# VH-VL binders against o27280: the designs that were tried, part 169

Target 1, 266 residues: o27280
Amino acid sequence: MDSMNVPEVLEIKRIVEESESVKTFIFSWDFRREVRPGQFVMVWDFRDEKPMSVSLIDPVRSEIGISIRRVGEFTDRVHGLSEGDLLGIRGPYGRGFELMGRDILLVGGGIGMAPLAALADEATARGMRVDALVAARTADELLFLDRLEAAGVNISTCTDDGSCGFKGFAHERLLTLEENHDMAAVCGPEPMMFQVMRILDERDVPAQLSLERYMKCAVGICGQCCLDDTGFRVCAEGPVFWSQELSRVREFGRYRRDPAGRRVPW
Key: E = the ipSAE of ESMFold2; O = the ipSAE of OpenDDE; V2 = 0.75 times the mean of E and O plus 0.25 times the DockQ between their complexes.

## First folded at step 6 (VH-VL)

Design K3 (framework fv_acasunlimab)
Fold by ESMFold2-Fast, scan of step 6:
Structure K3 (fold): chain C 266 residues (1-266), chain A 118 residues (1-118), chain B 108 residues (1-108)
Amino acid sequence: as target 1 above (266 residues)
Amino acid sequence: EVQLLEPGGGLVQPGGSLRLSCEASGFTFSRYWMSWVRQAPGKGLEWVSVINSGGSSTFYADSVRGRFTISRDSSKNTLFLQMSSLRAEDTAVYYCAKSYIGRAFDIWGQGTLVTVSS
Amino acid sequence: SYVLTQPPSVSVAPGQTARITCGGNNIGSESVHWYQQKPGQAPVLVVYDDSDRPSGLPERFSGSNSGNTATLTISRVEAGDEADYYCQVYDSSSDHYVFGGGTKLTVL
């Protein structure tokens, strides 16, 4: 690896508890390394590294934030850290989101709201009307509602169990929302993103979708760099894709891959 | 075959009006933002206007705002530019162009010459 | 309004490398696209999103973008590369597409 791919050891300046399972770790950042919403960094705890989306970009305070959900051994260790502790950060990597027009729809599921929260900040700063559909299994897993509200975002919620907002899935809620958006950005579980993409395609709304499972490919750490039948090079072009690119990919929304690379239906 | 076809062109006097059209084929026209880009003789490219996929949002270069109107008819795969209060400096080849959904202009029409002169 | 600056002309001998610059305030944070235009023809996209190439374009076309300067690099230049080249960004603050003034590449 060259110097651009070597982790920089940074001190955790502040930790924000977003939910019982999600924390945002805030670091001082030298903005000579440009960072855009939709990009990710590799987080290294001096044993393992994992890709994490950048959820806060604040050049005024010279800070970035990285939101991490507790789902396994690595994330459990990172969640055990305190302000003043050190982490290695490498990046940023990947394509960022693009903003066009006057209004944008954000559709986020679970931790997928992390890159969309950074995008919402940029969109509101440039004067866009931002509508966000925030989806989760339960009310306590809805993320960034206070931050989005403070930014002036128009928020709709849905939960699988009906504990907050619409009872049902994101795509079901989307069918009840207005159709007039210049663009959309979508991030969350792949089955949710597939269903949302289909509705946005029917409405002729161009959408950008962020695929977490391909983040490692962008830094050369991959077991899957091509999307099925297209020959599309995910590691060179991801994790953010336009809906027209994904609509031709046979595996998107239909099956995933287990650790051995075998196809498993959604 | 993916293409944008711009039929015709025209000569118009200062203060006059002219409507340009651009017919799309070989792609799903209704999904894309569409722009007009012009080029005065011997000069560079200048963006004129864009319309979103649904037709509800339009944006204009400062030089044409209030005088030009971009519109689309997705049922006919056609983009329009209605030009009013034309000036000599509007003389240019006008290209319709498809945005690659926010990235770049990937498909261009052949261009139509508009001459504003007495 | 955002402004892109290109040199008006660049000259290069066949087989050499041509570099065409596009200057803009903090342009490294923007996505830059490049077009080739030959006399009497519509522009053709040659590089998009700073460094990506459309299918069917020669691999000798490449791009970079950092700080205040984006660069189109044409390696092993051929006579057929002689054309005007334009950089372009989308200024999200105004919802305007912005083109550079164009650079005439002459292959001598």
Scores: ipSAE 0.466, ipTM 0.766, lowest interface PAE 3.0, mean pLDDT 86

Design K30 (framework fv_acasunlimab)
Fold by ESMFold2-Fast, scan of step 6:
Order: C-alpha cells, then sequence, then structure tokens
Structure K30 (fold): chain C 266 residues (1-266), chain A 118 residues (1-118), chain B 108 residues (1-108)
C-alpha cells in the first residue's frame, strides 16, 4: 500500500494535443497496479502535486494517459514539458466506474470527457453499445471525437454557440434523444451534471457522476468535502458517485449565493 | 394518430377549483416535457406551467405559482393542471403542448375553455 | 424577467414578402420559435430553432436570429397566411417559456 503513496518518476513517452488548451500525456505503466476508468492519479511536477483523471488505459501497449487542461501555474508548467521530460505519478486513487448491462450513455462536458474516453474504451472492449453526448462551449473545445469514433462509439455533439451539432446545453440535447440505456456515466461542470442527472433519474436510467472536488477526499486529505448546505453534511468516497447518492444533496447543481445571500439558480 | 386531446372546459365561480386533463396518443408520452399555455379572450399566448418527462421537476409562471399544480401520469399518458383560488383573470383557453427540439412546442391540444365568473 | 417585443400588426399585399420581428435582449444567443394561429384554432409551429421548418410546411416560411432581433419572413404571401404570429424562447435563468405579444398579419 505504501508503494502506491510514493510518486514514481516516469518519462513522458508521447504528448497528444487534444485542443488549444488540453494535452494528453502518455506514460509506460506497470499494470500489476490495476487502473480502472474513473480513477485518478496525483501528478507531481517537482514543485506542486495535483489530482488528474486517467483518460487512457491501454494494457496491451502498457500505457496510461492523463489529460490536462491549462488553467493555472501548475498546468501551464506541465504544458511546457516535452516528450522525454519527467513527471512524478502516484496512485491510482478513488472509485472507478462500474459497468452494467448491454448499453451505456456517456455525457461529457469539456475536460469531463477525459475519464469518459477511458470508460468508452473499456465498454466497447466488453462488447457494449456506447452512445456519447459530447458537449462544449464551442466546436474547438469538443474533445476526443476522433478517438471515440475509432472505438465505434455513436457520437452526438452539442455546443452552447451552435458551432457543432445541437445549439444548446447537454441536458437540452438529451431531451431530444429517445434512446433507452441500461446505465449512464456523466462528467463535466456541476450544473450540467445536475440537469443531466435529473433527466436520467426520471427515465429510470442508473447514472454514475464524477466530481473533481472529491478526488482529494479519496486520498485521505481532511478537507471537509461536503455538498449539503445545512447540518446533514456528507463527506463521501469519490470521485465517482451514483445519482441516487447525489440526488439527496440539495446544493448540487441547483444554486449558488448572490451577494445578498439569496439562492441563485445555475 | 399523433395528438393531444383535452376532454372539455368548465365554468367556475371566483375562488373555486378545477382540474384540466390532456390525453396523449401516437407518441412516447413519457419521453417528453409537457406544458400548459393559456390565452385569454382576444389576448396573446401566456405560458403557465411545465413538467419534466418523469414528473419530478415542475415550474410555474409567477402569475399562477402557489395556486396551480401541474402533474402527469405516465401509465395513462395524461397531463393534469389542478387550478385553485381561481380569479376572473384566469379566464382563458388552456392548451397542453409537447416540447420539441430547442424547447419549441410541436404538438398542441385543441384547447379547453375555462371561464371564471358567477 | 425576459420580455419579447413584437409589432401588433403588419399588412402586406398578396405576392409580397412579410417580415415580422421579435425583439429581445441578446435574443441571438437563444433559439427562437414561431407559431401561426388562426381564429378558433390552436397554434401551429411554423419555424423552430431560428430557421428550421417542420415537415409539410411551405418553404415560403423562413427565419433568422441575430443580436437583439429575430425575424420571421414569409415570402410570396397568400391570403391563407393571414393569422396571428407569435415568437417564443426559453429563458433558462428562470425556467420560463416566454412568448411575444403576437403580430396580426393582414393580407389585403
Amino acid sequence: as target 1 above (266 residues)
Amino acid sequence: EVQLLEPGGGLVQPGGSLRLSCEASGFTFSRYWMSWVRQAPGKGLEWVSGISSGGSYTFYADSVRGRFTISRDSSKNTLFLQMSSLRAEDTAVYYCAKSYIGRAFDIWGQGTLVTVSS
Amino acid sequence: SYVLTQPPSVSVAPGQTARITCGGNNIGSEYVHWYQQKPGQAPVLVVYEDSDRPSGLPERFSGSNSGNTATLTISRVEAGDEADYYCQVYDSSSDHYVFGGGTKLTVL
């Protein structure tokens, strides 16, 4: 167990530019340490350590991939690295997705497609039918479309600005789809995930949702990881939760507070 | 045949209650969000209330909140609007409407006249 | 609260082009839908998602939407096009469907 908590220094084998702001870093991996879709690793640049979802799991080539969006100093430094450079990796950590049934719906927003891309690979390898709803603000922010297509995934897209596919949000596109699924997996901005969860709950489709904020809770860091806004706080094992676990959390995806303290819908 | 049927209107005294129903046929009712839209005599269309496909999420126009309740029964393919504390200004033809792409309404009921008067 | 503004009436001669506007703050960022309503009848969807038509509707009906104004255009107007026309959007911030006040098209 101790060896899982010590960073292993790995060479960047390959870098894939997914978009202007997202890169996938690929490393050789010893699969005696099993990695499942939905799990994350801690990435150490020898200054700071941050949790990142695993976006590629390839036991045949003995590779894992980690997709990183540029959002601050740590990610800017990592984006400046080249093939052959070194990063520290420890893990994997957290709950992975569970697969059930014969067909699965993936609903991903932005970088949230990263863990879902790994899940798509596993689901297709198991012979499941995979439908993916890929959402982003604009067409150039849609991620992993080529990879999903190569895996045989049925793809629907939506963009807020209408530059690719349906003009609108993921939950609005989902309402126009009459397909039944045995399960769903959802990852993206919390307001998107909440709206999608409600629709799937009403259709009686069991869903698993991945929340980035709970990755640190999964490694035992005491951060009071709670979603409930009143006395019934839930510090739960993450990052993947069933929709039934999230449906009882009043604050999840529903509202924030304005300067006057009033609830404001997302 | 794809349609929404509203079986009849009603006359109610001010302060009274009335329940409207809308029966769906020819499409998978349980997959679509549904709404009620009304039109007062000689006036324009006003959205009143909406309900999600499974019935868990409901929303209301400010003018009817707390007085009207929308519900649905997927086993009967039927949409309901329970109206209470009715006022003269609630006099209108009430339409049920099915949501479509982009949150348009592609299928409308024939309309049910509700008159609030003594 | 979101408000859609339509002119109360528009008059055109047969064979001419009618243009009915729908004004709203940043309406070009929303989908706009258009309905035709004849006396004593339920509304009929004639244009959805700014510019698409339901199957079976004449190509004479078209739409556009940019900035603060959406427009329903009816080319080669026929007497049978005489009706009230309503624009509609969904305001996601309030979860409200919003209709314009309606425009009476007169073909004279």
Scores: ipSAE 0.005, ipTM 0.409, lowest interface PAE 14.7, mean pLDDT 83

Design K31 (framework fv_acasunlimab)
Fold by ESMFold2-Fast, scan of step 6:
Structure K31 (fold): chain C 266 residues (1-266), chain A 118 residues (1-118), chain B 108 residues (1-108)
Amino acid sequence: as target 1 above (266 residues)
Amino acid sequence: EVQLLEPGGGLVQPGGSLRLSCEASGFTFSRYWMSWVRQAPGKGLEWVSGISYGGSSTFYADSVRGRFTISRDSSKNTLFLQMSSLRAEDTAVYYCAKSYIGRAFDIWGQGTLVTVSS
Amino acid sequence: SYVLTQPPSVSVAPGQTARITCGGNNIGSESVHWYQQKPGQAPVLVVYEDSDRPSGLPERFSGSNSGNTATLTISRVEAGDEADYYCQVYDSDSDHYVFGGGTKLTVL
């Protein structure tokens, strides 16, 4: 019985240091359990369990990868682990990205590039032309550039401070790009995603956006995963949503939730 | 009110041509992928052709490739299917359909009958 | 080349549960959509993205999708549910929409 709701204890096969604050943990995976780009897993360090997006899906090597940014006590402990150490993995959960057409634009900010890296692999394997706009505060925080280049992705970068590529924000760089795409996928800080979505809507580009911050309902806390207006639950209906769905959510891009579930402006 | 209107059908001889049209109202036509789906008498649904929101990418079922051309005029909210070299097996009700939330079809035209016979 | 397989017919008594299957190789990795078609009418979307329901559709319609089989479930079946039902996926490798052969639901 390999139910997706039962944690499996897996050995860390390889660790890739993506940046000073981000590591990718790679595990052998039995692909009889379906995994799609945009889905997440619950990672258990035998003390706490947290949701993490799948950033690598490699059926040829029978591997999955999970990219984790160091932001608190749980992630600090996981970052202290070495190859050969054990973690519990449960899942996958959520709906993944859907590909359509011949050309796709990926827009990723910070750790939001993680699920998009897995999507880039699938899109290139299917023969799609992939353009990626990778955004971060500084050059040191740009993620997956080597992976994307190796996959044949056409890469544009932007940094707030101008240390790599275009100087400015993702939406400012996007305004200078005139290329048409059959679809787009976007993941990153919510204010960035909101601005990018508005530009893509004006250009009539159908887009999917990943709302990974709301995956707390996977641990039994459902209220914080509910979006205003639509009542969508990220772990049940997300984390990936079409822009047409998100354009009707009053909270998206304007408010966030604190630990008590209260609305707080960005 | 969201609606797709298909103005009439036609009877065509084998080898002939016919253009179908579908006028959209009640939604922003230029934002959606559109398709043609057909159904032969007593048979199931068969996707025929699709076009991207901007009209730059077009896709065809193998059975119609090279004979049919899908196009759109977003200024007139109209979808077209130009059919040429028609065969008896092209006899079907043709539906225009709007894509929704990825790849589902949420709005369908009423269907127009195309009959190819002598 | 992707093929969806449906049973040609399913019979059910009023008030019972009807289950219509859609078979496809690794279909659980795809999003499956379901349509209801009554004689002389255009199809109507009844389930999209495996399990989501359009506004205005009865809660009696639900869907699931895993492994090689997707299922449309109609609970507490009514005479008005008698129709042909089609499953559909999008094959991203070919950019083709693929429909199943259809299932005739008969309510006795």
Scores: ipSAE 0.096, ipTM 0.660, lowest interface PAE 6.5, mean pLDDT 85

Design K32 (framework fv_acasunlimab; at its last look DockQ between E and O 0.01; V2 from the best seeds 0.00; counts 0 for: pae E 18.7 > 2, placed apart)
Fold by ESMFold2, look of step 7:
Structure K32 (fold): chain C 266 residues (1-266), chain A 118 residues (1-118), chain B 108 residues (1-108)
Amino acid sequence: as target 1 above (266 residues)
Amino acid sequence: EVQLLEPGGGLVQPGGSLRLSCEASGFTFSRYWMSWVRQAPGKGLEWVSGISSGGSSTFYADSVRGRFTISRDSSKNTLFLQMSSLRAEDTAVYYCAKSYYGRAFDIWGQGTLVTVSS
Amino acid sequence: SYVLTQPPSVSVAPGQTARITCGGNNIGSDSVHWYQQKPGQAPVLVVYDDSDRPSGLPERFSGSNSGNTATLTISRVEAGDEADYYCQVYDSSSDHYVFGGGTKLTVL
């Protein structure tokens, strides 16, 4: 049992309000426990424990940041905390993004921009050209724009309601953008990721996608894999998957189940 | 080139009105909160008013609340400050400023002088 | 009603280090930003989020923020650094932006 599987109680050093519904909680971090973009941590509020993506990896300040959207009881409680309050952190866990080539496209929807912001910092530090398509329902939900701009990222935006940038879905905006990227990294709502994946596959752009659902499957003691015989050969190795791995997953992007167990479209 | 330009300003009598404008270029105006910040001659900076990116939320310093109205027109990339019931203490250079990460102001106009005197 | 307190002036010899303080109750919990203003010119952001520098600014400009005091540090001061310096925070309880009173840096 190594130190990343034992929870550590950490003080919230700083809180950044990214939007009305999203806060980034910043902690001091000993980088002998290496953290890579796309990995997640288990956040424990001494009552419940949930997986959260790492959005800031700053070895110079010895800090990590964890961005949390307020969506339910656990996240409501965490959003009620102040600087100086304590949280338990286990990890990191999961497979992170792999960078390749010189030109990368990031496609992020909502809170899905969190791991991509961390990846953008690494990519720009390596001298890569980074284009980001940042998507949200409304302008006030577009995340990390100032941070991405400061890092030298070329930003395109889209909003469902047209309040900022292109009016429409991320995949519709993607069709109008340059097709010369060496790779892509995608994170956001599953329907968005499915449509984006199809376009990138048609363009022969290698893509890695990060799935929140597969993070939930991997929660718990390190080493227990959630494996089944329905075509989910890598379900416990996420949250980052190559697009070819996801093309074999029957449920991805095609349907979900309602509370009665019926297959319904997204 | 990223730029904020405040044409206008001038001499106004106490109790009078004046409308300031600020034209933005070189960045996506509609994404950012904007503010007006003023500086009386020989004095420090004082934040006056702010407006959210969509224009739905407006904020005012206590010294101007009820007398000044901030607005924006994203189709023209323009920020406005409607000033009414002007007083001698409103005499200042008025800057428009773009909000940035952590609620800093990263881009400033060159400012325009408003003088309130009889 | 949040107030930021700066000394009215600071004098420093060329080549030395200038430190300009910004006092506020629990200011270490805020993100503090710093502006340089030369006579007849608009302010220019020189440090944001306590310690980060905008692109193109020399590393001679640095900042810190803890407890009740934020500090702008200018190492190896040059004559061209002579200016007024302002600290600023955003006070989320009032939705107001607050500036300090300013500090005139004189390079002798």
Scores: ipSAE 0.000, ipTM 0.386, lowest interface PAE 18.7, mean pLDDT 83
Fold by ESMFold2-Fast, scan of step 6:
Parts: C-alpha cells; structure tokens; sequence
Structure K32 (fold): chain C 266 residues (1-266), chain A 118 residues (1-118), chain B 108 residues (1-108)
C-alpha cells in the first residue's frame, strides 16, 4: 500500500499519558510522505475512523504522534490500547499552518494544543520567538507545558477555575498580553477561537485558526459542515483558515451542525 | 474600488535618494502585510521589501538591505519605500503589492518607473 | 537562498494545453502562487495556494504542486493567454518572497 487514501496498519510504538483524558500515540513514519503542523490523519480502529490532528512530527526519530482526548465510544476503545497494538492510519490530509515573520503567538484551548505543539516545534527550529497561551478548564487539563518549555517557548496559562495562571478564559488572558506579534495560530473550542480572533483582528495580527469540524470536508466525507452565509465555500479548504476568511462565516463561534444538519448553539 | 495608487517615481542620479508612496483604498489596509516588488527593463519580478501588518517587522532582499527602508502609515492607508544610495541596477518599475499573510500578492499597484542614471 | 527555476519560454498552438513548471527544493511543502503579466501591465494573480483560482478567472487555468515541482496548466490555450508567467513562494527560513525567473508563453 503506497497511497495516502488507503489506511496503513501501524504498530503503536509508544504511548504518552498527557493527562487523565489525553494520550499521545506515537508511530514510526516514513517521511517520504511529508507531514506538516496543522494537518490531520484518519485513525481507524478496524471498526470506525475519526480525524485526529498530528501533534508530534519528528523526522530525526522517524516518528509522528497523534494526541487523542477520551470523549466517546471510539476514543474509549483507542485509549484501551497498549504499546504493540495496531491502528490504521491514512493521510496526512488538509493544509498546514504557514509560518511568517520573527514571532508567533499560539493560543490553544484543551486538545487544540495538539496541532499547536507540533507547530511550536517547527517555529522554534526555524528560530522564531514563540509565545504560547495555553488554556484549559482546570490545571490538570493544561497540555504540553513540558514540551513547550523544553523547546524554549514563552508560556502563559489560564484556567477557567483559576487553578493555574490567570483565572478566566483565553480571550480575557490575551487582553493582558503584549500586542506585538507578526502572526498567530489558534486552535481550541470554537467559541474561544471566535473571541480570540476578534482581539487579534483589532490588533492587526494575522491569524490562522484550525477547525476540527472541517477536517472531514477536506477528505470529501462531509456535506453538512460546509455552510457560509456569504457564499464563501469553506469545505474545499481546511482545517486551517485565515481569520479574514472566517469572519464572513456567520456560524463560526455561534452554531455548529449536528449529524442531521440542524443548527446547534455552542 | 479596491486599488493601490503609486504617484511617485522619477529620474535620480547614482548615489541619490527617492521616496516612493502607495495609497490603498477599498480594503482594510492595516490588516495586511505589504511589499514592494520591482522589475528591471526586460527582466523578471524581484521582491524587494516587506512589512508586517502592525509595522513592527520589516524585511529586505539582500540587494537593497541597508539602502532601502520600508514603512507604513496605516492611519493614512499609505505604504512608503525610502530609497538611498541608488545604483544604476536599481532602475526598474516598482510595484506595491498586498499579500494576505503568507498568501499570494492579490492586489498590485500600477507600477512606478524609477530611473537611475547620470 | 531559495531559488525557483522556470523554463524561459514555452510555445503552444491555439487549443493546445500549456504546462509551465516551477522547480524548487521541496517546493511541495510550500504554497505556490502564479501570476500572468502582459506587456506594460502589472502582474495578475491567476492561481494561488497551489491550485485555487481567484474569482472570475477561467477554469482553463489550474495548478498542482508536489515534491520538487509545481506546475501551472493552461488548457485550450487562446491568443489572449500569451504573456509572461511567474511562480512565487514565501521562503519561511529567510522571510523572503521568492519569484521564479518567468516563462514567456507564445501562442503560435
């Protein structure tokens, strides 16, 4: 099998416990198939498949990592696997983040830090100054702080309950941070990304945002997630979008679609 | 209408200076990286200089570093290129261009001819 | 520094397909953009982000990018397509925009 559209069965080489609810599954990877931060793969447990962002890209060790949060039946089954077990992986899919300039702000909420951790590695390797705002509901849900610190990233944290760093939401913490960045990358819950985007737009900081709900559209599986009130078609691109493109989508930050195509508030 | 207007240009002696300007209209100028791209007579496009949306970071091609200075005044929707120590090989049509942060140059000025000769 | 290589010229008859290549080390990892320039005019964006087309451009223009080569494809070439074509990337390692040397398309 030498096609990105056919699952390759790979052995789980190592599992990293990131938190009680998040694990990173590490696989050997042939880097003749390029993988970029912001891209995702389809993970197949031989029953169902789901899109998962790549959270580790390590050409020196010939490894990729995929971070998965336990949220339902599929992820519960995957979390029950051990080193040596097999998963099907196909991809990568989607467009990755682009890096420009001398400094970058990363704003990640919960599992949204997964693609941003891979981006942080690339940005620091390139010699950029990297500031990361890591947000979660509680201190024990903050992800990748050790990796970011080891990479030389300047870290700010916030938690909804105040158990670590600033007490409050990511956008509230962002208002207390310096405004001077050449670019930003944002990934997390859609309402958080919407609020962060508004602040970055006001500061004239160009931002790229990663939307999980458009990952299936990038591989041609989804029809119902491609809605745009202005006629802008989002499903041909993604999961990474520029903030100016997303500002025209009325549903961004306000509504999502359920499996039946109905609008559901965030 | 979305446009970039370049009223400057002219003839300058070697070693001289000239400031180019580019006025933007029809889009939110302050949100975009801006660049200057030049084209010598009968030759290809060469990127010269770029400036971040907030103006805090500036970038230069090796051929102009130390001689040219890019700047912007977003309150006036205007991009500038201050050119000094001009050489005959700087003779070119200079275009201002809008890039959407890491993307293509989607809006271009009409071009301004700069001739450096005695 | 990063260099993009284009053939200096390509000739096609009306109705044929023109293919203009842009070579660069690992260019498939970058987004490639293409410009059309007619004599005395500013360049016009015809393909961006490897394969996307600006609004109002004909479907005859398409692009691809993988490995070390990006390609601009113009199908059913018309006399009005005669122009110089330039590829362009952003080199993140140097923070420079890089243009190819240009390809003159002649419609015979």
Amino acid sequence: as target 1 above (266 residues)
Amino acid sequence: EVQLLEPGGGLVQPGGSLRLSCEASGFTFSRYWMSWVRQAPGKGLEWVSGISSGGSSTFYADSVRGRFTISRDSSKNTLFLQMSSLRAEDTAVYYCAKSYYGRAFDIWGQGTLVTVSS
Amino acid sequence: SYVLTQPPSVSVAPGQTARITCGGNNIGSDSVHWYQQKPGQAPVLVVYDDSDRPSGLPERFSGSNSGNTATLTISRVEAGDEADYYCQVYDSSSDHYVFGGGTKLTVL
Scores: ipSAE 0.576, ipTM 0.803, lowest interface PAE 2.1, mean pLDDT 86
Fold by OpenDDE, look of step 7:
Structure K32 (fold): chain C 266 residues (1-266), chain A 118 residues (1-118), chain B 108 residues (1-108)
Amino acid sequence: as target 1 above (266 residues)
Amino acid sequence: EVQLLEPGGGLVQPGGSLRLSCEASGFTFSRYWMSWVRQAPGKGLEWVSGISSGGSSTFYADSVRGRFTISRDSSKNTLFLQMSSLRAEDTAVYYCAKSYYGRAFDIWGQGTLVTVSS
Amino acid sequence: SYVLTQPPSVSVAPGQTARITCGGNNIGSDSVHWYQQKPGQAPVLVVYDDSDRPSGLPERFSGSNSGNTATLTISRVEAGDEADYYCQVYDSSSDHYVFGGGTKLTVL
């Protein structure tokens, strides 16, 4: 259960340019406040507030990282910031990933690799075997490859244009991989996740998937991130869901609600 | 009908060995994590061992680590618990249990009594 | 190690509401599951993921979880509800399933 928190104003310690469109902002963090891979924080630039996944959890350096893709006005402003600048951070919120077993598959698309990168760090630190299928539109949009490799992750890449690795979509690449895992964690475009989940289900691989919805309060009050029929609040019951939970979510992989409440097909 | 059957219980002397089996039916056995949970007479539930859906990962309670071995045969829809170096404190009803999400147990066998006594 | 604490017993009159608590350090961040066990029978899952009910379970059974306490609530208690109730979590840090000590619910 999450509570309403006042944003803590934090200084950007470092900025890592992950790609042309993605930056990781690193902050000092008091780890008396526990944070788990898959959880998100609300980032406040003193004008607007947006949910962002935690992509780095470093208890040794007492730091967290938030990876942000440049996609709109808010993220444009944030991407214009420099080291030493300030942001408001509140959280963490939501249900994070749970690790089970010793052999895990990560399937990530685009910025969806952000929470999975954090999960990979934890999994490898626990001595788990981690295979990661990293997907992107093009080679230059593949995220965290060096970081994952350094952590000991076995990486398979997939690009829409074939500029790196398998040419095609993540679910297509997954079909070519025969090995099963104890569990899988998935994050990326919802159509991708939908297809990946289906394959994993057919293979009897337990899977967790991180959903993205419009979130306003982050504490399960406003209902903006409520999933149809189930009443699941992505900010409270999610963003990480087990595949069996998502099987109950009619809208998953089909549509979402925009800020105006309209159904927007994927 | 979803069912778990545990026929392998019995009386064994301390230091002895016993192999429990649990046959699953009514669901896709290979899809789910499985566990053994035991209950000593008049006591509460205690998780004993777990195995991943694929069988590649096994886990044990500290109380049985090194003595018990969990395994599964998907072709036979059967879960096993090989118990060795049995102790009096291992006396319990042993339940096989099917995982839901791998975190809860939604299906239980009726249990089989294992009595360790001289 | 993760420890779940339950009261040994709870008594309730028929038609009243029974509440069984399960205490654990920051248990609110975990998914809590509840089992009912009647004498001579195997446990039965009655609540999972804090508040979800398996198919076939009456709405009288509900669950909540926040802070350091999870609660199983049985409304309009019936004689047939008399049983032992166990809370349970999965501890991912140790890969252990952890049960509470159990609570005997007596219907007066």
Scores: ipSAE 0.444, ipTM 0.793, lowest interface PAE 2.1, mean pLDDT 93
ESMFold2 (binder alone), look of step 7: mean pLDDT 91; pTM 0.946

